VH-VL binders against Putative transcriptional regulatory protein rrnAC0199. Designs and how they scored, part 5

Target 1, 159 residues: Putative transcriptional regulatory protein rrnAC0199, of Haloarcula marismortui (q5v5e2)
Amino acid sequence: MDERIDPDELLAAVGFDADESVLTRRQAEVLALREHDIRQSDIGELLGTSRANISSIERNARENVEKARQTVAFANTLTAPVCVDIEAGTDIYDIPPTVYAACDEAGVEVNYGSSNLLQLIDDAVDGAIQQDTVQVPLRIDVTNDGVVHVRGQSAERTE

## First folded at step 7 (VH-VL; framework fv_lutikizumab)

Design s58 (from j4 with heavy chain Y50W)
Fold by ESMFold2-Fast, scan of step 7:
Structure s58 (fold): chain C 159 residues (1-159), chain A 121 residues (1-121), chain B 107 residues (1-107)
Amino acid sequence: as target 1 above (159 residues)
Amino acid sequence: EVQLVESGGGVVQPGRSLRLSCSASGFTFSRYAMSWVRQAPGKGLEWVAWISGSGGYKYYPDSVKGRFTISRDNSKNTLFLQMDSLRPEDTGVYFCARYHTYGRYTYFDYWGQGTPVTVSS
Amino acid sequence: DIQMTQSPSSLSASVGDRVTITCRASQSIRSWLTWYQQTPGKAPKLLIYAASSLESGVPSRFSGSGSGTDYTFTISSLQPEDIATYYCQQYYSFPYTFGQGTKLQIT
């Protein structure tokens, strides 16, 4: 193990603050050391615990990061200044103009061109576009920063 | 060096079909959307077709929708434009163009030399 | 469809002159606008993108500005090789549309 690796210095370098993070300090230490290619067993020795415990801490840390990402996405949807509902059967040529018109009215600048917006829709919702038409209802939200979020809306209450 | 070379143009009677090809080299073809843009003699530029890098999305203006079909073969680095039910107003030089997009930084950065299409009796 | 109208449709100027061409969109296009140069017998060449960004390798005498519906393209000191037709194009929404072109001639 490299004697020059100090978890406190790694966390300080990136400005980590446990009071502002969903991660505990221990979880952040494990993630930082793993990003520096330190093996779980070596991290265990460094932090005074077992490899199995380090594995558990890393798994919990990554789960917390994923939950935080989902939470931010949800919050952004609620506070988006632009929210456009697209019905099944809508011609895809109508989608970008509809989104851009709504953004214009709200004073928001979109960071995506027409083709990128439609690619984003297909990437977000499998099978959303077929034969130049929307196959499932969609909700498109645009943040104040012009970031577009897309989600499918089932005709059946599937959530 | 990025190169786009069109072919397949010619003289054809109204109501007939032509298939244009665009051979691409010097870049990862499948990563870029592509377009066809035409220009009638002595007139301006008119966009006629767009296709995504994967080929999953295609867009046309009303003037050609239902008559023209854009397609691509990424294994051969080739773009196509199938033109059916040709009309005299379809006469012009057809350019193949590479589409670059990153938010507002969206443009046609490379164009082929064009292939002439004449629809007349 | 978004209509792009250029002004003037043609102009004549002398070498060294400042040349200005305008492009007006029928609705806001939020700076999603390019300018192309087409010399006789050749394919169009990208000059300006995102309304004001100069393409690599393009001389600094070319510039663009504008926002919303009104855009301007300027050649600060006209050179003989600038004889061409200039086109604006919006890529804000489908169908993508070009202006009718401005034919520039040198006297």
Scores: ipSAE 0.000, ipTM 0.517, lowest interface PAE 13.3, mean pLDDT 84

